VH-VL binders against Type II restriction enzyme TaqI (taqIR). Designs and how they scored, part 9

Target 1, 262 residues: Type II restriction enzyme TaqI (taqIR), of Thermus aquaticus (p14386)
Amino acid sequence: ASTQAQKALETFERFLASLDLESYQQKYRPIKTVEQDLPRELNPLPDLYEHYWKALEDNPSFLGFEEFFDHWWEKRLRPLDEFIRKYFWGCSYAFVRLGLEARLYRTAVSIWTQFHFCYRWNASCELPLEAAPELDAQGIDALIHTSGSSTGIQIKKETYRSEAKSENRFLRKQRGTALIEIPYTLQTPEELEEKAKRARVNGETYRLWAKVAHHLDRLENGFVIFRESYVKSIELFLQKNAPTLSGLIRWDRVAQEALTAP

## First folded at step 22 (VH-VL)

Design f6 (from b2 with heavy chain D54S, light chain E58S)
Fold by OpenDDE, look of step 22:
Structure f6 (fold): chain C 262 residues (1-262), chain A 121 residues (1-121), chain B 110 residues (1-110)
Amino acid sequence: as target 1 above (262 residues)
Amino acid sequence: QVQLVESGGGVVQPGRSLRLSCAASGFDFDYYGMYWVRQAPGKGLEWVAVISYSGRNKYYADSVKGRFTISRDNSKNTLYLQMNSLRTEDTAVYYCARDLYWQSEYYFDYWGQGTLVTVSS
Amino acid sequence: QSALTQPASVSGSPGQSITISCTGTSSDVGGYNYVSWYQQHPGKAPKLMIYEVSDRPSGVSNRFSGSKSGNTASLTISGLQSEDEADYYCQSYTSSSTDVFGGGTKLTVL
């Protein structure tokens, strides 16, 4: 493992640990005023990558969310005005700002989770990982390169992305590539085992999630991160199977074949 | 946009069979558990059956166990309820509902408009 | 399947806050945090308003809140509006691995 990668991971984890998730949840959870698709000019992904994906930097620093959002907002006053006129005519800037702030926070949390996986990967694995906003726009959280092939990964949160994903643009464009779902849960192994005991139809599924959960850690503030064992297990899985992988590899297969043991 | 559309309801005599369908769209159907819930006229809600996302596991309320069969065709994004040996007490609006989270079993976040089944002599 | 106990009806004036109770046993409401609330307008399908006692789905107004104490769950609607007039059902999971609904409460906005 690269010393640089390890430092990046540690710094990023410190950043994640510093987040007041409870306060953010209280503030933003009830706010769902901006649910429209954001125009390209208001897409926060490039900015998120700029400020939080610093895999090649020796001493990375990460902005607090408030500062990040302020920068994002100030940089986009014109497109914001157009957006407000189009979708929120008659509404105050403050109202829309708060809505966007909440939305961007949710996006940021998602992307931070993704980035943690990537930072952990770089710190613990040998296979090269590539992450970029352009990939993300295609629904790919990262690319992992193996001898002669690349495998896409997508973090699959238990409560995330309930909407029908249009056929992954990535899979459409790159015939022959594989996309693996990386399962992610906020529930503890114990909680999941209890659910498994009570489950009517999903007992085995909850047990699989429990296995997944054993490869996750919870920071003091409640942020759930990936253990080294998680990414190493995935790497091993890819080393063994990548040449034969094609299409979408669902989370349950990943859980069963890669994450069965701590 | 998540949509659930029930069909197949109608008037039937006791002892007869009826098959309900629920067409799903706007979400990854094969990731979610699905439910049937019914409501007798002027009465409350009653859970009927649940099927796992894969269709491998099923569970029924005692009131319909042995008579009703829940199934799904993920290739067609369709949920089914085969109702056999129908009774007058089975008269209800039947709703299909989606689980709140994929692979959850506790909450119903999206409901169809319902289809009325009337069992009468 | 023992039904959860709800008041048959509640009423309030616009702008007021009302609370609907849902009483079960230690084998359902009191035993688990799997309480949910549904709103149903006449001739319409139920709508999930609260899950896991106090969480709100996307798109549900923050005027709706849920809580639980002992074997009783509560739905509170603040800033009552005419559109809130509907039937409300509580739901919980039982120790027998079944779902149970309350009898429903008719909310009238005066």
Scores: ipSAE 0.664, ipTM 0.854, lowest interface PAE 0.9, mean pLDDT 92
Fold by ESMFold2, fold request of step 23:
Structure f6 (fold): chain C 262 residues (1-262), chain A 121 residues (1-121), chain B 110 residues (1-110)
Amino acid sequence: as target 1 above (262 residues)
Amino acid sequence: QVQLVESGGGVVQPGRSLRLSCAASGFDFDYYGMYWVRQAPGKGLEWVAVISYSGRNKYYADSVKGRFTISRDNSKNTLYLQMNSLRTEDTAVYYCARDLYWQSEYYFDYWGQGTLVTVSS
Amino acid sequence: QSALTQPASVSGSPGQSITISCTGTSSDVGGYNYVSWYQQHPGKAPKLMIYEVSDRPSGVSNRFSGSKSGNTASLTISGLQSEDEADYYCQSYTSSSTDVFGGGTKLTVL
């Protein structure tokens, strides 16, 4: 891994550590006022990539969330007005703004987590990784290139509550290619082992999550990040298996086969 | 949109068997643990059984252990409850329910509308 | 039969705040934070309102809040509305790896 990639990772980790997560949690947790599907004009993902995915810059800097949100809002005054008139007739802009702020914060945390995986990958691994907003339109978080193929990844949180059936265009358009799920959890291995002892049916599942948690780390402010051992384990798994992988490779197979041993 | 639809309820005599189905749609069924919960007429809720996302692990309330079998077919997005040796106290509306998260085991997030099983002579 | 203890009924006027209690033991409500609350309208399926003592799923009004002290969990509904009239059940996971429900509380909006 290059000195540039290691420096980018360190700078991004300092940004993550600078976040006042407790204050953001207190401010936004009770706010669920904007739950409608956002139109494409309000999609924050291109902006999140612009401001937070800076893998090739020598000395990158990263916006705080408030400044990021202000930039996003100011670019979209007309689409925002149309959205507010359609769904929030009679509400103040301040009320709707706070709702969108809370929603975009939750999106940003998820995206920052997936970007940490990508920064760690660039700092620790040989195989090239590609991350771009265009890949998100295909339903993947990043693409990892092997000598004969490419494998998509999706980063998935343990506490994923689905309200829709997942569908992936990438898999449908390119028969014989693969998409792997990269699991992460906010729980410690110790917490997961305690749950495993009390479980009726999920003991095996909790122990798999504990194995995942052993490859994660936690910054002082509580932000969960990926350890070097995580990305190296995934790289070894791909080097061994990529020619034969196809379709969706589920988180539990990834945890069992890639993360089972150091 | 998450949807759970129970079927297979009806009127049966004590000692007979009945098989309930729960058709799931609108989510990735094989990532979630599933439950059966019942409610006798005019009474409260009683958990009956739970099954892991893969179907490999199952657990039952003492009141039904040995008589009921929970199962799932992940290729058909369907949950089942085989009820043998039915008793009049098994009379209830039977609901299927989904776990809150992939790994949770504590909460009943989405519920079907239920199917009535009546056990009487 | 182990069950959580809830009052049989509670009532309040529109706009009032009411609280429904749910008392268990150190083996369930007191020992763990695996407490949830369900709303059930007549003839309908239950709906999850609160989980993990105090968390609301998306789509549940912030008029509903949960708390716990010792062996007693509480559901509080502020700004009562006529549509809040329903049965409310608490539930907890136990140290013996079972689920226990309360007997239910009928909320009447006067």
Scores: ipSAE 0.566, ipTM 0.803, lowest interface PAE 2.2, mean pLDDT 87
Fold by ESMFold2, fold request of step 23:
Structure f6 (fold): chain C 262 residues (1-262), chain A 121 residues (1-121), chain B 110 residues (1-110)
Amino acid sequence: as target 1 above (262 residues)
Amino acid sequence: QVQLVESGGGVVQPGRSLRLSCAASGFDFDYYGMYWVRQAPGKGLEWVAVISYSGRNKYYADSVKGRFTISRDNSKNTLYLQMNSLRTEDTAVYYCARDLYWQSEYYFDYWGQGTLVTVSS
Amino acid sequence: QSALTQPASVSGSPGQSITISCTGTSSDVGGYNYVSWYQQHPGKAPKLMIYEVSDRPSGVSNRFSGSKSGNTASLTISGLQSEDEADYYCQSYTSSSTDVFGGGTKLTVL
């Protein structure tokens, strides 16, 4: 809750608002994303943290996506050449580059979303939050420290598709720890309430998502961000429950107990 | 990676009962709504029943309401269809299908390979 | 109650484009954007090709595209290949009854 944290949040929100999301959507929507597993040398996460997680600066600057992608690409010419030769024999260089660009854009949007939660947390909450690339290696977006314990968080969209079921590495590595799912939706409360009226079996679930959506806000360009009420509700939930939490705490319990409470 | 495997089909006489199972693997089963869809031999697809991710809410096509019961056991990653008072028009391949997204209701992303139910005397 | 109407069959030559229509009413295709398309090869389960009128799930070729106008949704397959020979079903939410599939269209690649 410091003035430094508030300035960092405001600067990051200006960056998010400056993104021409419609232009990016038009450019990448028709493009087949490169879906091959990226080797460690091509992992964009260290670069995303370097350029976009600047919590200790009062007025940081943030790269546009194109410049970020150019930096990522130029640092990796040899491993990119090896990757392209291995998986894309006979494809044009331009085709593969555009496919990787589309993939990294989607990754960047996901990371920017989780960073907004973290910037908002630092600006509004008292419990310390830790975000770092090595925590991503454990499968969490951030770690929040409570008295005598720590709780991991993951941002989860309603459009999340789980293509593999496995115990989270963070939970496996640290016995007795907890991981909470932080629900996030691009839909407005009004859209979700309309879906609830038409639903066959998901009416109550759509209404729960509408409660989540009331704690989110939409920048002028359409980027969906976390309101102060969101992070404060999660903080209160943790202060009340953290000593007894263990394992995976699912999005619907979090929504019901934290985001619908008075 | 994602798998849906139906079982329990067979030949039965009209008026009898069958229970179908759908074993799910390779995804977080208890986050997704699930469906049964059937296809009579040589004919098109017909929606049968849907169940919410928690199992709390269920909805049926008029053709099977009161005779069929959809259920799930999230601890066993298994979907069920209890079919009572079977009729010859229930003869079909029965498919188990998953929602595209958590609780989307409208789109069937993954399908099993089906199990044949034949109702004849 | 009311079914979505598809042509019984359609044909095209390799490399060409074809379009399959799916006609409903203002209570389904015309009133909502909850339209999907499924491909089914003989003896196989259906596969989702298009959802929400025009969106393509991961792993589906960009040769498949969807659109709608009024009460009619359309599936377009460009660069037709022999492997595209299959049955195609549209499906839509309906405000008045159980969601319905179209009767299916058999695509023949000549």
Scores: ipSAE 0.515, ipTM 0.778, lowest interface PAE 2.2, mean pLDDT 86

